# VH-VL binders against q9nrl2r1430to1533: the designs that were tried, part 128

Target 1, 104 residues: q9nrl2r1430to1533
Amino acid sequence: GGVHELSAFEQLVVELVRHDDSWPFLKLVSKIQVPDYYDIIKKPIALNIIREKVNKCEYKLASEFIDDIELMFSNCFEYNPRNTSEAKAGTRLQAFFHIQAQKL
Key: E = the ipSAE of ESMFold2; O = the ipSAE of OpenDDE; V2 = 0.75 times the mean of E and O plus 0.25 times the DockQ between their complexes.

## First folded at step 9 (VH-VL)

Design A2 (framework fv_pamlectabart; at its last look DockQ between E and O 0.59; V2 from the best seeds 0.00; counts 0 for: pae E 6.7 > 2)
Fold by OpenDDE, look of step 9:
Structure A2 (fold): chain C 104 residues (1-104), chain A 123 residues (1-123), chain B 107 residues (1-107)
Amino acid sequence: as target 1 above (104 residues)
Amino acid sequence: EVQLVESGGGLVQPGGSLRLSCAASGFTFSSYWISWVRQAPGKGLVWVGEINPDDWTIFYAPSLKDKFTISRDNAKNTLYLQMNSLRAEDTAVYYCAREGSDYKPYGDYFDYWGQGTLVTVSS
Amino acid sequence: EIVMTQSPATLSVSPGERATLSCKASKSVSSNVAWYQQKPGQAPRALIYGASTRATGIPARFSGSGSGTEFTLTISSLQSEDFAVYYCQQYNNWPLTFGAGTKLELK
């Protein structure tokens, strides 16, 4: 169970990272480039962080893994208006994730 | 005249399913973003989700995406809301609402509303 | 999600008087804010969009102002038909969110 779940999480993260719309999510937002980001987003997260958590076996349940991924998208939508490239990319990536998550 | 008419509401048991319809007329249905918005008795308005007319991308409220499905039939000028695994907290009047101007990349304000259809989830 | 906070929850005003309703966003929503009026047993009706533009058919006594995080709906001279619940809404970010509403009641 645990090993199987870990492998599934790893694979899904790899697929998310490789997706064309992953670019806003690969790493944490730069405070230098976006000075007000961390004033708005209180629980920042990115795919590299999620990947590390997977590698460290910090996710005991699929729901925990899914929650972090959903938080990542929630942060994106909270900060980026609907007409931005980031929000649009997030929408497409989230849709992809939802399809893949059904396999977990 | 722009019109939106919801239907399909009624009494349903917890765990049950229901599909709502929104019949549109008086405008080019296929050109507009349209949302579902619900309102529990004596409570405020809560956005459920919307559908993009350009690419049919659907956006949901995070708390509802797992059990609600939005779809549309342009040939019938009808919007749908499939609701599954209904709970008491899903009891509400469900509105469909058109979003602002056509051909916008992300929609606009709700310029027209239907009369709503009541969904009651109770044993 | 962006939280829209309306104040006051209830506003008691006499006919002919000015009513001022507040709506605050938890982050900037530019001017992508709408105001709606809802009477008992009825669907909401659009009043203002783009923070300050009156919807079609809305009387001139209704006006909206603000940008960023602070928004205001003003009714210059209340009529008897204006007593209702008023909601603000942002459509700048997903998910779309409404305020909890302000009930405008007769004093």
Scores: ipSAE 0.718, ipTM 0.906, lowest interface PAE 0.6, mean pLDDT 94
Fold by ESMFold2, look of step 9:
Structure A2 (fold): chain C 104 residues (1-104), chain A 123 residues (1-123), chain B 107 residues (1-107)
Amino acid sequence: as target 1 above (104 residues)
Amino acid sequence: EVQLVESGGGLVQPGGSLRLSCAASGFTFSSYWISWVRQAPGKGLVWVGEINPDDWTIFYAPSLKDKFTISRDNAKNTLYLQMNSLRAEDTAVYYCAREGSDYKPYGDYFDYWGQGTLVTVSS
Amino acid sequence: EIVMTQSPATLSVSPGERATLSCKASKSVSSNVAWYQQKPGQAPRALIYGASTRATGIPARFSGSGSGTEFTLTISSLQSEDFAVYYCQQYNNWPLTFGAGTKLELK
């Protein structure tokens, strides 16, 4: 709800996008480049989609926003082997997110 | 010699809490992935979660997220498992286990296990 | 999450015989599979990692094979001390997952 909470969601998404480790999460994974991704990941999501949902005021509770961000990381860890650059970036960005989310 | 020693298990009523400890020695604690793994009586092994040695992030089995909390204290070479809102289904032996080999301090398999500590949740 | 399916659930074998235990992953895990032995009242013991590499101190009668989704543990001349439960485990993806185990028992 409120104007301050929506501003906080926007600020947090901006901070995530600016983070050096955001590169695997900016846009949805390409089915052309990664043909099996959508056979494994059934609820895809990315930062550009989350940012649009914030802009359209689609999150009514902080928990809904947090759930989408955590889904994004869960998809990364489910699809990508643990020693890949994608999985490592995910661990660092998720740690950053948890610190920033304490401010909500 | 690499050692992992769990402690803090015992009998607890449903809804109760326990904190388990895993004391590590004989290796550079801060360099290794370390997991909690549990085993209900007569059942198989179930991974609980682990801590990333590079950035200290923690991963949990999806069903246990928000119920259990893993933490570490590098000054004490100790891994912790905080368990809240315990139910009968959480009755198990809880092991801590180091990931790696003598040649790689991370990420392969569980090369050393503690002896486990029993948690019993019953009225 | 990746499901590790072990078969058979129980295998009855005599000492000196060959035992073959199977493990199938629901998604490719490359060669990132380990096998563990567990005797009653004891912690698991690593036998094989990387699908086929023996852990330190493991006798040559234990061997592992496979890649991708299908993996096998073989005990080529069963000793009386080998009757135990055997678990496979993938460490390729989070969450880490174990098979349900194969109990190897005396015929």
Scores: ipSAE 0.014, ipTM 0.697, lowest interface PAE 6.7, mean pLDDT 88
ESMFold2 (binder alone), look of step 9: mean pLDDT 90; pTM 0.931

Design A3 (framework fv_pamlectabart; at its last look DockQ between E and O 0.02; V2 from the best seeds 0.00; counts 0 for: pae E 13.5 > 2, placed apart)
Fold by ESMFold2, look of step 9:
Structure A3 (fold): chain C 104 residues (1-104), chain A 123 residues (1-123), chain B 107 residues (1-107)
Amino acid sequence: as target 1 above (104 residues)
Amino acid sequence: EVQLVESGGGLVQPGGSLRLSCAASGFTFSSYWISWVRQAPGKGLVWVGEINPDDSTIYYAPSLKDKFTISRDNAKNTLYLQMNSLRAEDTAVYYCAREGSDYKPYGDYFDYWGQGTLVTVSS
Amino acid sequence: EIVMTQSPATLSVSPGERATLSCKASRSVSSNVAWYQQKPGQAPRALIYGASTRATGIPARFSGSGSGTEFTLTISSLQSEDFAVYYCQQYNNWPLTFGAGTKLELK
């Protein structure tokens, strides 16, 4: 992990946030709005948290950054049935992420 | 740019079968629900059915469930409609349509449409 | 399944005037309604989704409103290219259903 990798992580997170299908992933799910979410999802993560970890240089390896992004998608697919708008958005954003991650 | 191009339409006799194709480009086809929608001459739009991105879930209009089969090949960016036991009432222009990004649980609007392919069922 | 009823079937109007097209759902569809324009020999084109959000590239003269069971498409200051058939569609529940259409004709 050097400064080049941190800039690349930030660029990728910005591209994910700007993607049309990012809306389920921008911030942690509200416990008030979705009371059972945290009964099911034990390792919550969202793009704002990942972006903060990039800003604080918390990723030592590209694999650690990629693992957090994949955890985000895995949580989406675990909580949301596959025919939901959230799961559809997750599928599209994950495909976009896989393309962009090849640049790392 | 997003493009959907239907093909495989034509004249077929009653009781016959036909397979339609929809070639997709300009977007990540494997990430989208895609529908077939048909329109009989001089009539309105009728939803035929839809298939999810990884082809594990397919929904059909109830009246068409056992007559038509929707499938997709994500490696070829192609959607298919297999039509069997065709009758005159199946005469229509068949469109493929991409589901949009309003992100609703049980469906979406259609943000891009192909130009359609005409199926004529006539003796 | 949810029946979408459009009225009127045909609306005759002059360029520069306002057209108001109605769509009624047999049960509540929240705001999960889209409107499409279809010109002769062409594919449908999305105009409005979410009852009131214009699709990309749609002129401001097209506006949508409504929620629940009653929805309206308004076309202000009609242009010559606006004479077409307009369909509403619900996407609240399976099966996805369309109205029968309103044909907007030059008076």
Scores: ipSAE 0.000, ipTM 0.591, lowest interface PAE 13.5, mean pLDDT 88
Fold by OpenDDE, look of step 9:
Structure A3 (fold): chain C 104 residues (1-104), chain A 123 residues (1-123), chain B 107 residues (1-107)
Amino acid sequence: as target 1 above (104 residues)
Amino acid sequence: EVQLVESGGGLVQPGGSLRLSCAASGFTFSSYWISWVRQAPGKGLVWVGEINPDDSTIYYAPSLKDKFTISRDNAKNTLYLQMNSLRAEDTAVYYCAREGSDYKPYGDYFDYWGQGTLVTVSS
Amino acid sequence: EIVMTQSPATLSVSPGERATLSCKASRSVSSNVAWYQQKPGQAPRALIYGASTRATGIPARFSGSGSGTEFTLTISSLQSEDFAVYYCQQYNNWPLTFGAGTKLELK
């Protein structure tokens, strides 16, 4: 744990952000662009927020880090129908995450 | 004729594991989305997960993703459900169900169902 | 997840009468709703998909309507074999979700 885990989390977040399908997840959804988003999604989260939490050492367990990432995808699928570009991007990014998370 | 036949159900102790099979015939297995759906005794239908025919991407119900694994063998036209760390609340009839379209980027309604296989988790 | 709410939980109807079953989605699911019939000891059978399209082999007395959040299954003239449990389901969003079912019983 400790520094090693933090490094692993940091690296994974970097890889997620660099992924081609990260575009729906880089930052919080704009309330202006999507007025009803926050009426539906009660625990919003994005990769920039997760990265900040990693940098601040807020994750004490790998499970906590994983939970936030899974929440991010859950929010995406909750809001976006299955046939949307966002949902499809989320699917591919989540699959990538699951493979990488096995290394944690 | 489209057919789905589940097997592998039975009695298991809590904490145990079980692998279910769904044998498909009468259609191009590799072209269709297929789901697992379970039903506890006297209760309603609950979606477990599905597999994408295009890339074998799997979607799970959030509450089940940690202990259930869906897989497929196209050579055998068979879908699998690996279940680990089973609890009493996992007791149910488990159905495999084909989703109706082979032309959509996502599955459709469940147009064909297997007869189901019963899984009982009890000490 | 999108919650599908069916009403009533139990519906008592006489043969030959009209039955109307309701399904409400907690959020819009467009027309991506299916209805299934299940009899005791049997697997579910697809009745309606796309909210209003009858599945193959389904009698004309079964019809579906609705879009967005309000959906209805109608059986115009009940036959003896129609007494069963009916489920609605959305396939618009992950996870896929079913209603709790409506039991259609003989009055």
Scores: ipSAE 0.712, ipTM 0.904, lowest interface PAE 0.6, mean pLDDT 94
ESMFold2 (binder alone), look of step 9: mean pLDDT 91; pTM 0.937

Design A4 (framework fv_pamlectabart; at its last look DockQ between E and O 0.03; V2 from the best seeds 0.00; counts 0 for: pae E 14.2 > 2, placed apart)
Fold by OpenDDE, look of step 9:
Structure A4 (fold): chain C 104 residues (1-104), chain A 123 residues (1-123), chain B 107 residues (1-107)
Amino acid sequence: as target 1 above (104 residues)
Amino acid sequence: EVQLVESGGGLVQPGGSLRLSCAASGFTFSSYWISWVRQAPGKGLVWVGEINPDDSYIYYAPSLKDKFTISRDNAKNTLYLQMNSLRAEDTAVYYCAREGSDYKPYGDYFDYWGQGTLVTVSS
Amino acid sequence: EIVMTQSPATLSVSPGERATLSCKASKSVSSNVAWYQQKPGQAPRALIYGASTRATGIPARFSGSGSGTEFTLTISSLQSEDFAVYYCQQYNNWPLTFGAGTKLELK
């Protein structure tokens, strides 16, 4: 049910945030620090935004929640070259997410 | 001589499944990133996904991640592509391709390609 | 994803003449660009990697240049066996992406 799913989403977001490789994803990228980011990434998202959506019960399906998480990683990989710390962190966090998402 | 040989292609109905293999020889298979690349008839090349030497990292094209699974068996020098829930738009020649550099955090260009194996999804 | 745009879609050239093929990336991909040649019924063959380095066994008439977002493949003097489809590809970011190709045909 909805309550069960909400709890599962909340728990997964907590686990993602606590992960050592979550640092590129905790909040939206600063336009000041990365001036061209929003010229490239058209659907920005971060774990704090996803957490808010979970808290507001905006995810009716697990697929919607998963889509936002995958978008977050997709944005990272689109902007950051494969040899960057951000991309590498994203790779490890995404792998962790995929394992945890199987429980949803 | 570096060689990659794909197999397992054929005719499959929509919703069906198929597993492709890529047999490698002539190089240290376990040291290289390997990719799958597909090409629909009369169309361009589309990257499917890649796997690193020890399969600790596997990347997919976002549109294919849900129904394709890449794996490898280094003991057998073989790369695999498991395809499920196939649709007509999955009809293509599927290539395996070696990425040019070894012992890197990620692969480079595709320096060697197999001959490809044709997958046809049709009712 | 990074979009690789090739131009022209079709290029008609006579044997012995120079051919220039363009590839543009939607964002900087440094020099992590490769070029491939594909003939009908065959697998692609690597021509250039790192934007400007010829792959093993590739004739000197093939050359690559560019960095960032603008890349060029040049064939200095076309041979009969060079008429084919040419693809550019970036391997700077996931997902790896190809251009739509340029068909080099006999004028």
Scores: ipSAE 0.773, ipTM 0.916, lowest interface PAE 0.5, mean pLDDT 94
Fold by ESMFold2, look of step 9:
Structure A4 (fold): chain C 104 residues (1-104), chain A 123 residues (1-123), chain B 107 residues (1-107)
Amino acid sequence: as target 1 above (104 residues)
Amino acid sequence: EVQLVESGGGLVQPGGSLRLSCAASGFTFSSYWISWVRQAPGKGLVWVGEINPDDSYIYYAPSLKDKFTISRDNAKNTLYLQMNSLRAEDTAVYYCAREGSDYKPYGDYFDYWGQGTLVTVSS
Amino acid sequence: EIVMTQSPATLSVSPGERATLSCKASKSVSSNVAWYQQKPGQAPRALIYGASTRATGIPARFSGSGSGTEFTLTISSLQSEDFAVYYCQQYNNWPLTFGAGTKLELK
């Protein structure tokens, strides 16, 4: 909702981006490097897009912000096998996110 | 064609510093993870570290963290390795390697390698 | 970190024979394994990725198999240019790690 909530969302996104395990989530997956990704993942999302939505005040509720971040993790787990570096990074970053999201 | 050319190797004294460069051409450098990999004479390959496309994340082999610094300049299509406090055990050929695969988006295998640049740390 | 153990360290074979090189991971790496060939004085060349997919331009005599912790590279009908050192590498987890190599030599 207001300016105060948007500042909290921005601070959380910054903490996620700076986390050691953010590397799979910084930008949308390259269609050139991973041609089949968009055949499998129908609602792609990444931290740079979420940050842009925060900057443009596109989230009306905290639940909408949380839903986009959870979608980001679920896409990672859907596309990547369980024992991939991407999936393991996702599990660690998601755990960190759940702790930080309690502060909202 | 994809090309990676390392430079900046040479003789250096123990305790010295050296910066290696890797010039990339024939592909969109700013879209790829790139690694440094080294090989001591007569020994195997050892991963040094990698940097993501927009340099927001850099990962190092644990033994080399704090000693080496990886950076990139996407405007110049160039990857760098700053090496400090060099010791004889750092003597190796240093390769840059592009991380890409039609199979996965990042951090997978090394599909193209440079020819390497030799760093010799000796008195 | 995940240790990649290659065996044998050296494999002595003749042209026309089949060579089978082994790579064992200390923990499951799924199919996130690549194989590289390195000839003396040259940079490594990718042969196989995803445990079994041949890289572009690699002859059909090179094949890979395995998943989890055990992987093999098979070279059928060895050619004289195939005598080199072969490395396996996992990219499932950080840090990325290589095996120590298998030297394929003429005997």
Scores: ipSAE 0.000, ipTM 0.578, lowest interface PAE 14.2, mean pLDDT 87
ESMFold2 (binder alone), look of step 9: mean pLDDT 92; pTM 0.943

Design A5 (framework fv_pamlectabart; at its last look DockQ between E and O 0.59; V2 from the best seeds 0.00; counts 0 for: pae E 10.3 > 2)
Fold by ESMFold2, look of step 9:
Structure A5 (fold): chain C 104 residues (1-104), chain A 120 residues (1-120), chain B 107 residues (1-107)
Amino acid sequence: as target 1 above (104 residues)
Amino acid sequence: EVQLVESGGGLVQPGGSLRLSCAASGFTFSSYWISWVRQAPGKGLVWVGEINPDDSTIYYAPSLKDKFTISRDNAKNTLYLQMNSLRAEDTAVYYCTRGDYEDSYYFDYWGQGTLVTVSS
Amino acid sequence: EIVMTQSPATLSVSPGERATLSCKASKSVSSNVAWYQQKPGQAPRALIYGASTRATGIPARFSGSGSGTEFTLTISSLQSEDFAVYYCQQYNNWPLTFGAGTKLELK
């Protein structure tokens, strides 16, 4: 949407990136380090990609922005067993996101 | 004796809302993951979601995350399921179930369920 | 999400016989599989967790095996009370998912 929504998307992405539990989500998963990831995850996305989409004004609706953030978490939970550091970080960051997303 | 007792089911119109409760007794409720599982008549079991012991983290089946809200009140030993925008496919028996508080997240105790019927 | 495929859908067996129920996961779930029994009009109850560990109070005639993607539940000497629907479930990843069930019927 409008300039207020774009500013809100930017502010939210910055808060997510600064959060202590953002580390699994900053960049796309390395195929070299995690060779089976892209066999399992068909729609990869990460915070750096979402930031770029915000900067390029590619989100027209708040729902599109929210869908990309939720896809990022869904990918984490689909790939990582529940007891991994990645899955635990994802749960905490998602909870933080849900609180912050009420501002959209 | 571990007990889980669901309540709040009933008949609701499409688009309506309903709140289910699960009263827990016989164990330290605040130490356990608690889940909702549903079963449509004549169909299999479908996981709805779960909430961790200190209610800081809630997981939902992806198709339900916008419609359903899980919460708990550890002081009252009660789990809740708020259901909104209900449709016919949400008709089911809704079970409250206990997960282990360690790494074994299977459902070791189940309530008897409460029936939710969504029809016009 | 991980799909759990159970077979057969229905198994007809007489008391005293052995029943073998199959469950296959669409990706590895390690040993994070549970089995549940459900009788008509009742809530499910846990039989097996960790693929092979019997839940408290479950008779020794129930046994589970498997790891990775293929799992079985075996009932070694069927009793009349064992005729029910049996569900497998993975708890390796969110969302937690169940198989469609195997109905164990009396011949």
Scores: ipSAE 0.000, ipTM 0.657, lowest interface PAE 10.3, mean pLDDT 89
Fold by OpenDDE, look of step 9:
Structure A5 (fold): chain C 104 residues (1-104), chain A 120 residues (1-120), chain B 107 residues (1-107)
Amino acid sequence: as target 1 above (104 residues)
Amino acid sequence: EVQLVESGGGLVQPGGSLRLSCAASGFTFSSYWISWVRQAPGKGLVWVGEINPDDSTIYYAPSLKDKFTISRDNAKNTLYLQMNSLRAEDTAVYYCTRGDYEDSYYFDYWGQGTLVTVSS
Amino acid sequence: EIVMTQSPATLSVSPGERATLSCKASKSVSSNVAWYQQKPGQAPRALIYGASTRATGIPARFSGSGSGTEFTLTISSLQSEDFAVYYCQQYNNWPLTFGAGTKLELK
């Protein structure tokens, strides 16, 4: 690691991670804890992965970054029924993200 | 008697905005999930979004999240749908519908809908 | 999102006959499936919820069955007023999704 200038993407990821509803999204779902997760979700992603991509400058467009974040939420809603804490947290975090993403 | 009455529909130009209202009566409005569902002419039903009575959290269809805003006024027993940057594909009858009480969530009551036509 | 696939798209049946409509979910939605009837120029009307429970005022000839990914709406003996479009819906996961509908028409 070298020192990188804080980008809008980096800042947004930091804000997402610090959000109270980020707990379902901080890292990839454990296959041990959720054995059928990867049978259902074919494109797993999490905030730590997105952060790494940001740090590696893999996002050339804001739309690419947004797509990954939306995929993260989509996976959550795909797997978790609406009455779960994960789905509810995801909805609140996504709403927060939507507001912040307008600044990109 | 449970009743939902939509209003605010009409003709709007592309890029325009419109706010729909849904007036509810005959039940405790603040206790129910309320949704918007739209239907393009000759097409199927498409869920737009809903509001959680417990915490006022709004849930949107992903494709409409950026353009549409749902809100409610419990004092007026009214649900709103603010629509911005409207396009031709947003032309539809917009229904207000109630989710069943407790954990059922199916749409047990529907309004008659209000037509939104987006055309230049 | 969970895709609800209805079949057939159109079903032609004679009055008095049995009609069977299918709805398939791309992922398990437990029993959180509803069926709606819609006639031209009218709002949808709830028929079945929880996959198999008739809504209030729905005639006994309407029945729903299924769980997980396979669901069926059955009309045991079609009446003239039953010719309409029927939609299935899952309300298990966000976003809530409908099938494309089955048009039940007079044969």
Scores: ipSAE 0.417, ipTM 0.845, lowest interface PAE 1.1, mean pLDDT 94
ESMFold2 (binder alone), look of step 9: mean pLDDT 92; pTM 0.939

